# Designs tried in a protein design chat: VH-VL binders against LIM domain-containing protein F (limF). Part 1

No score or structure here was measured in a lab: all are predicted.

Target 1, 197 residues: LIM domain-containing protein F (limF), of Dictyostelium discoideum (Social amoeba) (q86i44)
Amino acid sequence: MSGQNILKCKKCQLEITNKIITNHNSDTFHEQCFVCKLCSTPISDPYFTDKETGDFYCAKCEVIRNDQSKPLRESLGFCSLCYKYFRQNEDILTIDLERYHIGCLKCTICKKGINNEKYYREKMTSKLSNYCCEDCFEKVDKCNGCNSMTLGQTLLAMGKNYHANCFKCFKCSEIIKPNSPYSINKQTNTPSCQKCN
Unless a header shows other numbers, all headers, positions and changes below count from the first letter of the chain; antibody chains are not in Kabat numbers.
ipSAE, averaged over its two directions, is called F for ESMFold2-Fast, E for ESMFold2 and O for OpenDDE. V2 adds 0.75 times the mean of E and O to 0.25 times the DockQ between the complexes of E and O.
[cut] marks letters that were taken out.
Atom coordinates printed by the task and the answers are left out, and those that the model quotes come from them; centres of patches stay.

## First folded at step 1 (VH-VL)

Design g01 (framework fv_guselkumab)
Fold by ESMFold2-Fast, scan of step 1:
Structure g01 (fold): chain C 197 residues (1-197), chain A 122 residues (1-122), chain B 111 residues (1-111)
Amino acid sequence: as target 1 above (197 residues)
Amino acid sequence: EVQLVQSGAEVKKPGESLKISCKGSGYSFTSYWIGWVRQMPGKGLEWMGIIYPGDSDTRYSPSFQGQVTISADKSISTAYLQWSSLKASDTAMYYCARLEYYDSSGYEFDYWGQGTLVTVSS
Amino acid sequence: QSVLTQPPSVSGAPGQRVTISCTGSSSNIGAGYDVHWYQQLPGTAPKLLIYGNSNRPSGVPDRFSGSKSGTSASLAITGLQSEDEADYYCQSYDSSLSGYVFGGGTKLTVL
C-alpha cells in the first residue's frame, strides 16, 4: 500500500507483480499483454497498434492484416507455425492449444509430417520444441535425469545421456554445468557438485 | 455441405442475350468471392472474372472485360454471368467456383459448380 | 499462349510415379504466389486436389503431393491407379495481369 510503487500494465490496467516488459515509450506491460494479436509472438520494434482496439501487430502480421482489400469471411484462425489461415472443413492439428496445418510439424527423426496421429514432445519452454511421431518414439533415447525423451543435443555424463538442465547434484539439486567438476558416489552412482563433496 | 448449383444447358443463336446462374448453399454466400471459368470444347480452363456478393465488387480477366457482365443477388445466394450479344466463339462449358482466401499468397477455387454448357450456332 | 506451361500429356503404368510440371515466371509463381492443382475426370467439373503448393483437402489420398521451387511447381502422383486418369491443371495468380491464371492442362494416361 505505502512505500512501494505499483506498476500497471498499459494494455489491461492491472498491477504487474512478475516480469515487466517496457517499450520504447517507457510504457510497462505484462509479458502476455505485449504480444502480436495475430501470431502471439512477443513484440519487438518495429510494431503497430490498432487505434480502436489497442492490439499490437508485429511487422509481418501488419502486412497480412492490411493485405485484404475487401471484407472476408470470419477466419477459423491461423497455423501457429506458417501463419496462414485455416480453410473451412480443413483438418487441424491442435497441440497445447496451438493450431497447425496437417504436416506443418515434422518428426525430428523420420521428417514425416505429424498428421493427427499420436505425437511426443521433448520438454522445452519455447515453440521450438522437438517432436516425434508414435512410430519413432520407441527408438528415442531417454534422459537419465527426467526420464523424458531426447531429440536434440544431450550432455553425456557418467556414461548416460542428460538434458543440460537435468544433470544435478544429488545433495543440493543444483545444475552441474558443462565442464564443471563433480564427484561420483561409487555405492549409489550419483553425482555431487564441488561444494557438496 | 458446400454446394454450387448451376443453371441448365443453353442453345442460342448469334446476337441473342443470355444470363446463366450459379446458386450457392451450405456456407455464407456473402463472405466468399465467386469466380467464373470458361472451358472451350477440348481446351483448358480460362479465368473470366470474380465477384464478391457482399458488395458486388467485380474483377475481370483482361480477355473478358467488356465481353460479359458478372453480377450477384445476395438475397437468393445466386451469382450470374451475362452476355448482351452472343457469338459462335462463346460456345463452351462455363463453371462457377468459390474462392478461398487465407493469406496474401493467392486464392484457390475450392468448390466448383457442375457447369453450364452454352452452344451458340446459327 | 498459356501463362503457366504444362506438358500436354504424361503417361505411366499402374504402381508407377509420374510428375507433372507447371512453369511460370517472375510475375506469378516467381513472385511468391501459391500454386494450386485441380483434377478433372472425363465429363466432370474440376476438383481441388492440392492447394497452397503442397496441402491436400480432406479426402485426397497422400499419393498426391505438390512442391514449388523458384518459378516452377510440380504435382507428383505415386502408386498410380487407373482412377487417376484425368486432366490436371495448375493455377496461380499473376501480378502483371492482376488475375488468376491456369496452366494449359496435362492429360494423364494410365497405360
Scores: ipSAE 0.000, ipTM 0.480, lowest interface PAE 11.5, mean pLDDT 81

Design g02 (framework fv_guselkumab)
Fold by ESMFold2-Fast, scan of step 1:
Structure g02 (fold): chain C 197 residues (1-197), chain A 119 residues (1-119), chain B 111 residues (1-111)
Amino acid sequence: as target 1 above (197 residues)
Amino acid sequence: EVQLVQSGAEVKKPGESLKISCKGSGYSFTNYWIGWVRQMPGKGLEWMGIIYPGDSDTRYSPSFQGQVTISADKSISTAYLQWSSLKASDTAMYYCARHEDYGWYFDLWGQGTLVTVSS
Amino acid sequence: QSVLTQPPSVSGAPGQRVTISCTGSSSNIGAGYDVHWYQQLPGTAPKLLIYGNNNRPSGVPDRFSGSKSGTSASLAITGLQSEDEADYYCQSYDSSLSGWVFGGGTKLTVL
């Protein structure tokens, strides 16, 4: 016999028939209407409202939104792996003058993002280098000439793995190419090419 | 309604000054870059420069640096393109366009202002 | 001259597929910058057609699609209609010019 007032969502102005979200100002919202515009997560204090659009932003996304409103003024270029632009509030990883998003460089072995300066790399004949985190570096096979990891093709010589360019004559320092003859000095346990024997 | 509205067509003589306008409405004018694009009769689009109305930060194409001045008045949500001394070669359609910050493209365009410079 | 190269014209009949190319260099498309496309109907302002290589704004039919490979990009139009007759422009960013660049434009004629 007695009617009750209908609760309406402050954002969309439609009746709330399921879960009611209430902010500290006692405004009521649908659960899906009280979310951050950029990350879509439920809003919690502190939060920000764009007075022109009525959209909500969490504290983290408000910082991003303010920085992103001027990406052209403060742009740091783009990532060398994914070719997406850097945002003004992003940390960037710089290796040999190339720039990367945090997490775009991944360890070849464990696939975790490289987010610190403790990494190892194996240069390939292509543009791309193989990268390895510190934990995986201890476990992967090493080149006995340079003591770096061997994630690509290797030369097996004297019972050990070498990068092709790391197996060198002890006397002349010339690279001993695959299928080339070499000798082992019994006293020093070092290789020498045919012309140095 | 989100829109950019430009001032009307202009007919001028060489050596005269001119200032054309582009008024934004329906969005936060200070939060988007506004660009100016020239299209000479029967020719393609040429980017001239952009301005961020929130602080008047302005960037010009090398081809237009020193040729024109871009400005904005955020209190009336209006951007401007001006010449101190027009040349016959300035005859063109001029568009203003909102520059989408995150994608580096122009998502909203004004209707254009035709500028004719003849003696 | 334009920094991005497009064919000056392409043509097709209703219902057919046409492709418009946009060729850049190592300082723009080849540097990894996204390509955007604009449609300009006769007597009107340009309209955003494709952004970020292959995203459509609301209201653009799925007959329009974009792609990018190496230093080039392409706009594909399937199920060609008479209303598609327009000029089409590609646009990217050029790091050597520190600015935005447009292609020279392609006039699409629907026969």
Scores: ipSAE 0.000, ipTM 0.444, lowest interface PAE 12.3, mean pLDDT 79

Design g03 (framework fv_guselkumab)
Fold by ESMFold2-Fast, scan of step 1:
Structure g03 (fold): chain C 197 residues (1-197), chain A 123 residues (1-123), chain B 111 residues (1-111)
Amino acid sequence: as target 1 above (197 residues)
Amino acid sequence: EVQLVQSGAEVKKPGESLKISCKGSGYSFSTYWIGWVRQMPGKGLEWMGIIYPDDSDTRYSPSFQGQVTISADKSISTAYLQWSSLKASDTAMYYCARQIEGSYYDYYYMDVWGQGTLVTVSS
Amino acid sequence: QSVLTQPPSVSGAPGQRVTISCTGSSSNIGAGYDVHWYQQLPGTAPKLLIYGNSNRPSGVPDRFSGSKSGTSASLAITGLQSEDEADYYCQSYDSSLSGSVFGGGTKLTVL
């Protein structure tokens, strides 16, 4: 923890343990965090950054977001998962009032399209969620703090898996952030943050 | 069967007016863009412009703006291309085509084409 | 003058592979807009051959394939046949013109 050189995603501020994306400024990102806000395509040069929000846009979408004119025709809106426009005469899947391209809801574990089948959701960020089909739900590891599914990055602490937001100090109940120092109370086998130790 | 059927060949003199047609069938005509393409004898394809029949929203290539008028009558599933005063340089094959709208507010591909209308302008 | 640049002609023998290029600029292909391809047989209207860079409409053989990289796109024809002799046109969207643009066309001759 202390003294470690840990790479963190500039967008979400969590540790990068898998694939690392590096931009021209040597900033590091999770691959799912370095995407165009409108079309969710992985960013490549040239790209643009919104100075107010810090969001990234590919060249195509930068033109669109700056266009103040009437759209070519009334849009059917965007897919709630991939954030790309629905095309003319495309079949649209509607689940819980959200609209998706057919096959955009894919199970994180088996990679098959969920379509109209029952699914389960793990929210990672405001824009990004992991999805799981019913068959895979029973096979996925559970968080030791909340007893809910873990599909994305987990924190391995005290020999058990946790969502980052579920590993908390026993004394103050504040989140013990990834790669932050903590102590284990030998009597109770509970974690405590540096401030409470 | 999705089809676009264009009006027959025309032979005109410079200064005359002309209106050619493109009639759609087998699909919802008013909810697809109709593009117009010129092909001069022995030359390539040139995009002229496009119309959305439901609201008559019309866009032109800069080189054709003011040279022609594109219109449509959705009640009879027909689009039109019109000249107020023809020139010899208007001699060409004219195609209409159903054009798809892309995901980025762009004009996309043309999937159904009319057979073409040959327009000859000579004295 | 065309906005997208294609070679005026290409040729190949039956069974061979030919590739037709389509070169754009930062306002069209370079801006990320998709490329579509049309085949025009002599005396006929153009026919959609490839859309969205690499997709084939039903009825188009898999001998035809499309790709796009940077500011350019290409159409590849494998197992060349005599009936492939035609004019081929690429098309994209140009943001500076706010409209569709075509390449100048490529005449494919089967030797």
Scores: ipSAE 0.000, ipTM 0.488, lowest interface PAE 11.9, mean pLDDT 81

Design g04 (framework fv_guselkumab)
Fold by ESMFold2-Fast, scan of step 1:
Structure g04 (fold): chain C 197 residues (1-197), chain A 121 residues (1-121), chain B 111 residues (1-111)
Amino acid sequence: as target 1 above (197 residues)
Amino acid sequence: EVQLVQSGAEVKKPGESLKISCKGSGYIFTDYWIGWVRQMPGKGLEWMGIIYPGDSDTRYSPSFQGQVTISADKSISTAYLQWSSLKASDTAMYYCARGVEITMDEAFDIWGQGTLVTVSS
Amino acid sequence: QSVLTQPPSVSGAPGQRVTISCTGSSSNIGAGYDVHWYQQLPGTAPKLLIYGNSNRPSGVPDRFSGSKSGTSASLAITGLQSEDEADYYCQSYDSSLSGSVFGGGTKLTVL
């Protein structure tokens, strides 16, 4: 309480009086000082610092600013996985409104690139999907609730595999959570949650 | 060898029209920008404008907008710089240069030898 | 008037270090746009010397280096040699002009 430690922004060296941002080294910054120099978005690990300027770059923009391997056209956009720009007349794959180089998408099972082949998608969350090639699709188990492939973690119920969000009470349509009790109607072979029984 | 070859020197009178050329070879012409740069005698470099031959996207410096026309014919890998009516103040060396996108901007990695344009009465 | 300001001339003796500055504003270098440097020997077309602030093309000696800080960039030449006599130009993108801009150029004289 009686100490005279002043919290200073490491980038601008001025006192921090409002919102404080800290990195993994316990350095402190103003919110507006801990942003990517190129895209102006808040920094998160991993990030990079230019030794000459002291400016910060997110992983995406560090790849962009140092990519000298290909002719680029910024107005065509860039790949959401490798963060390199698309070139004129380059083949682009669009999935969930994001753009990718064809070779950047890989089968979750065999790890080979999906390259102008038929592919299958298992959507896990709004930010995460699993993909597989045609050869692997026929070999994977299917969800008994939605009849789509299962590549990620599944719930085993009634002797069958389900996506966690596909195992639902027949009467109320609420998701039956893992380790939650349920009953089976033997005539219709359908599950019902404890509330409906 | 990646190369830009420009048309030969021109001697013109004020009011005349002129079209000079810049032919690319040794690379895929439609994958790179072509910029035009003016250098008046004894003066520095001035960026005039740039074109992307793949889609004819053209951008001009405010100082040159309406003064010149930049175009390209991708079937013969050639870019052009054109004046409808030359002025004595257009006397300069004109360079074309290949623009490569480095991060958020283009760098000019290959330059033509230059075309000297002299406008006098 | 140039948007990027360079000193009109700089001089040094063989073996010395010289630095050429390129001063911009918040609409170009200060906005995070890269700086490129060109060398123009007498009677020749310009040659790319540094791109992306600090990168050297193949064939450019490591005596040449670039840096960027705030709204300014610098080209450093160490071990100065007589063949370094040339005009040097910086270039960046300016968002207010929606196009590239060159500095006014610096004439390097080796004494």
Scores: ipSAE 0.000, ipTM 0.427, lowest interface PAE 17.9, mean pLDDT 79

Design g05 (framework fv_guselkumab)
Fold by ESMFold2-Fast, scan of step 1:
Structure g05 (fold): chain C 197 residues (1-197), chain A 121 residues (1-121), chain B 111 residues (1-111)
Amino acid sequence: as target 1 above (197 residues)
Amino acid sequence: EVQLVQSGAEVKKPGESLKISCKGSGYSFTSYWIGWVRQMPGKGLEWMGIIYPSDSDTRYSPSFQGQVTISADKSISTAYLQWSSLKASDTAMYYCARPDYDFWSGYYDYWGQGTLVTVSS
Amino acid sequence: QSVLTQPPSVSGAPGQRVTISCTGSSSNIGAGYDVHWYQQLPGTAPKLLIYGNTNRPSGVPDRFSGSKSGTSASLAITGLQSEDEADYYCQSYDSSLSAVVFGGGTKLTVL
């Protein structure tokens, strides 16, 4: 009657009773329903949705699906942000072994292009990162655990911002997840997980 | 109670293959990167590369790309460093270490005890 | 060849202050990447001493402090003790190499 909220998979419309996958729009999916239609690998940002079928495509497969000039473009590789192929004799920006068109990498805060200028990176997942130019880095909030920028979702704990992986138990140093209980030692103002409490 | 426990010392000949291990305990193994650092006898620390066990995302220092393979088995909370063909110049102490969050801004808050690898003919 | 330059050795007497420099470039410290410091006692693995340029882990005495300015960072040790004899390493990230980089290390001798 007034029990737990029931979540439905947006792709198949059936109830989710095991692992829940949530996208940036707060849509929920079965793990097996949030996969690329062409390569069958789990979806990670960036990805594309077919307007008619609701099928998902990873960025690589979306380019393959839509590219009509494959032979030349494939030999030159493609941009890791927009997933369009490089032109011959085009300057390529290389950051952390990933390649980008000049001007594709933009500061998350000011939206200005990061063309061979100083930049700062915040890792969200293995496939998703926030980028920030030098001018904006000084102005952005920092994580109290790692002292790096916090442009993505953070945990507000003990009046301070943390990346989810930076809010740790004082006693065992394990990550304290947002949905896990913890205690505060009022004398030392330090958190401890319930296992160590 | 976080621990990184490495495999024991190895004595090998040039051309032989080798795989050493680093077992994590006392934390969520899949939630942290695990890096490898080399220290040649009497010399400084050299970062080799790093792996995120949850998806096996692996990054290498340019000096070590193609020289070694880093892998992980999350079912037994163990990371590996592997050579297909050892050289005398691979003689060193090898450490595994866990950064607190990411590898470009993160600090290494826990280190294994080290694995001494000696390669001589 | 170290991307981050440290003096190979520094020395001081008990009770004195020593400073260890870590000099980088525009692709690492100058790009705003944090500097961390490690202490390595003879025969042991490195231990985190300073993180995020200026922060001390629990258990590290306030005699140890870090700072960062421009393309360089410094580790200061005040009230020098014999137990401080160790190798000290700075660490940052280099965007041109897409790799974590360590300084060459500084051997501290307490006279």
Scores: ipSAE 0.000, ipTM 0.423, lowest interface PAE 22.7, mean pLDDT 80

Design g06 (framework fv_guselkumab)
Fold by ESMFold2-Fast, scan of step 1:
Structure g06 (fold): chain C 197 residues (1-197), chain A 122 residues (1-122), chain B 111 residues (1-111)
Amino acid sequence: as target 1 above (197 residues)
Amino acid sequence: EVQLVQSGAEVKKPGESLKISCKGSGYRFTSYWIGWVRQMPGKGLEWMGIIDPSDSYTRYSPSFQGQVTISADKSISTAYLQWSSLKASDTAMYYCARDEYSSGWFEGFDYWGQGTLVTVSS
Amino acid sequence: QSVLTQPPSVSGAPGQRVTISCTGSSSNIGAGYDVHWYQQLPGTAPKLLIYGNSNRPSGVPDRFSGSKSGTSASLAITGLQSEDEADYYCQSYDSSLSGSVFGGGTKLTVL
């Protein structure tokens, strides 16, 4: 319920408990919700609002969005997140083998756009990764094998968290499957599979 | 509440043109893509294509490219599926369904229209 | 035609567990794209049952669960009820087709 003593973000309709952003119409937003739809940069005047979607666009992106003369770059394929083609004069992020509009790649934790800033990647599959910004990386649990963030399902072994593919035999480097027997070398504190023991 | 309401059943002859509709209500129409799915009598679901109503960007299944046209009129929150010349093989139930536009990660259809039955016979 | 393979039928008695498989390839499920599941009761439109491999929409009982491994996904139904008689479809995105693909569907019969 929305009442006089409860501030809700106009964009996402959830309660604002942290930093409040207020626009010239006295509407309130979460910091991460008052950003340009295309580039994810925090909004500043002048900005534009799509009447039908309620999405915000900075001055640069409004020109790009409405420029009917700009051709599609079809040979680049399309963004792996929004599934739309790239346009001639827009910036592209290429990470691994995948391409993204600069504003489409977002931190998994805080949902803020990753705009060519320092970021961290957790590889989930050959085509998918979780990403997070530097601030959020400091706060998340890390895999003891690869020292990258753990946002998905993890294996707890030897009192530590591992991605499933990161808990490996020290001797043969084969992945030690969940519930598979392994031994611990007490001197080096390293695991070894049954075959290498 | 969120609803997708489709136009009524159609009975047509081969060679005739047809345009069926899908009207969204209870949400920002331009914030979600609208997909079209065909189900032939007694058969499974086939993805035909999808449209982003905010800019009329469309993607088609290779099987339906050139066979149908998907369009949308965001001023009345309505998406369309159109044939220039119907064939007997177009006889099927046609569903519209919405997909989450702003995330791109979800290709799942969270709300569906009730379906439009199209019968094409001489 | 379907590019995701499902068994055409599956059956179980009330209270039992059934699983429905969805087998894809390196261009869809194997490429890491999410799998969604739909339930279609006779004479009705499909309803989203599971999205993003394992998430349930509001109102879907926890008897329904999804999982994904490698190039395949599975829908599990525990505590089977007569109301579960329906056709079940998996869906994913295929990078080689640049579009969504559905499985062929599985008819669940409650004995």
Scores: ipSAE 0.000, ipTM 0.444, lowest interface PAE 16.7, mean pLDDT 79

Design g07 (framework fv_guselkumab)
Fold by ESMFold2-Fast, scan of step 1:
Structure g07 (fold): chain C 197 residues (1-197), chain A 122 residues (1-122), chain B 111 residues (1-111)
Amino acid sequence: as target 1 above (197 residues)
Amino acid sequence: EVQLVQSGAEVKKPGESLKISCKGSGYSFTTYWIGWVRQMPGKGLEWMGIIYPGDSETRYSPSFQGQVTISADKSISTAYLQWSSLKASDTAMYYCARTYEVESYGYYFDYWGQGTLVTVSS
Amino acid sequence: QSVLTQPPSVSGAPGQRVTISCTGSSSNIGSGYDVHWYQQLPGTAPKLLIYGNSNRPSGVPDRFSGSKSGTSASLAITGLQSEDEADYYCQSYDNSLSGYVFGGGTKLTVL
């Protein structure tokens, strides 16, 4: 007796419904998410991953980004989504100390630019977040474990949606991994991992 | 040493197309903006537009938007200024210049090309 | 149309001082954008003379100095020499245009 898991893109944390790309670590990606950040070409070995952002760079672009000559616009910084520099007195959007061009943030559901509208954020990792406009917020399912938005891939378990890190064993509080079996206590409607049953 | 080398003088008829060039050397071409500045005979300097060769982002002066096309080929460190149909009023000296963009100083042109004279007459 | 206003001409004798003004508005110099100055000798391309209001590139004599106050900037040339005879342009950035703006230029004649 177990629930279901959805295959997740490691880069964007959204459901993979088309072609699956798998890397050497057996991580799965959308084809469009496994591309070089600078040239947008599909990634092939060898490639490099930026430790801060999780972005991928092909061998050619890794050499370019490590060029010793620095852009004169460094003092203004660059957008965390498109990696283009800000201009003096350009309007920018700042969220949790990260900076973005207005219009670079798009709703994950309707794909429209968020701009100055009210938006909602779902943190997936330190560098990966899903964003949702106000109109789409009311339509999105909530996680049964944390009662927050489920904009990315979720676990469908016990008839409810969960963030992967919110589906925990009732007895030991450890995360029940996506492909791991679990048991349900029908009296309390709570899950228990294989180790605790 | 930083150098911007422009293409040679052009003599054209109204209605003809033209593309002039500006080749950068001695620096990382993709990390600086290239600007184009017009100087009509006996007149002052007019900013036309700029391009960032790294991603081909362009910004145009309102007076030149739709009148010219600015482009760049980063593989040969060359920026271009192009007209689809020249007018006699396009007769001028055209300069390319590298743009310096620093928060404390703003935007200025630190190195200039030698200029390309374009003459448009019948 | 020039967005920055300069006098069309100034003149002085060798050894004298001249000042060239550059008057802007709230969308450029008044918004805090720095003023830069270019020298154009007859028949040549412009050359950067002053950047960031008052800084001189290597090779520019200390006889050239810049200043900025409010919506205006000034270029001062002391100890005038015959080789200073040229056109001088101020330049700033304008946030209403999202671009570069030049003054109309000032012809300096050394008598």
Scores: ipSAE 0.000, ipTM 0.414, lowest interface PAE 21.1, mean pLDDT 79

Design g08 (framework fv_guselkumab)
Fold by ESMFold2-Fast, scan of step 1:
Structure g08 (fold): chain C 197 residues (1-197), chain A 120 residues (1-120), chain B 111 residues (1-111)
Amino acid sequence: as target 1 above (197 residues)
Amino acid sequence: EVQLVQSGAEVKKPGESLKISCKGSGYSFTSYWIGWVRQMPGKGLEWMGIIYPGDSDIRYSPSFQGQVTISADKSISTAYLQWSSLKASDTAMYYCARVGDYLEWSFDYWGQGTLVTVSS
Amino acid sequence: QSVLTQPPSVSGAPGQRVTISCTGSSSNIGAGYDVHWYQQLPGTAPKLLIYDNSNRPSGVPDRFSGSKSGTSASLAITGLQSEDEADYYCQSYDSSLSGSVFGGGTKLTVL
């Protein structure tokens, strides 16, 4: 318009009237135009741009695109961590329907590969988990509330380690936050918040 | 104990062919990538390429594609680096190294190196 | 030419801390690929010193540590000793080259 700056999508060259996506070069895109060519998911840093076609590839799909594996190997699937295709006759570690090369899934504590041996998982979110091998599991501090590993930040309360969300009032089960007052039942060694005393 | 043992030093003339070797022991040779790295005198490390001996998948650095041939013989746990026609600019130390990291191809064990001198 | 940029030399006195930088681009370190570090003592083959940004192989002292941020990585050496005098190389994966890339190397001199 006569008094307006018109923002055009660098990929399709049409006006952007809704949500604007801006990259590190200050180029603007429609939401649907700033997607990975292979998986169609929205692009986030880091990403690759094909200089000949202008197509975008997320870090995962750039690895897949550059993997010169034979078509047969593509039918075997790819590792969910490194995004490279599986080799014929190699062992595959499967956790929650995701597949991994032996050695790609590493112990959070000692950093050694989890090689289809006994391992332990600490779920952080639906998309993120910490893993450890059996040797490290025996040595790592456990949360006194849930008895799982404490691989992230913890609270020290009553001389014991807790995940932030695991130090709870024994009577009402509400989280007792750091520096909040609480009482200890010395016979059962359990905490109670101020409201439940 | 994982070990990579390379063939001995070579002195060659320009135009001659050469094949150097890297023998692995102490691990499953067919289950790990082997990489080749060049170091020219007084210079840094340059990745040349890698091979997966289990299926002979070979990948070259663009700078070395067509300049050298990588191969392996899994029956004797040995990888090879070969030139059809050597040049004076091929004078360098050549290392083989096992790829220990499936994610980003870190080199966890290295051979002792093979010095190749191309003299007239 | 090297794809990753390192200073050609660094120096320090025994007991001091030195840091070696490794600068990449959007196709390697900036693309999220991990950085590995190698130590090459005079007349010897390189040895893996740090892998996956910050992990030490068995036998590497905790005086050596690695970190990564954005398009760059750093190797820190604390409590510097004369035995640390060596060349240090960073390495990553480059998606545009579909292969490994090394830094140009940094010569550490212990004064």
Scores: ipSAE 0.000, ipTM 0.432, lowest interface PAE 16.0, mean pLDDT 80

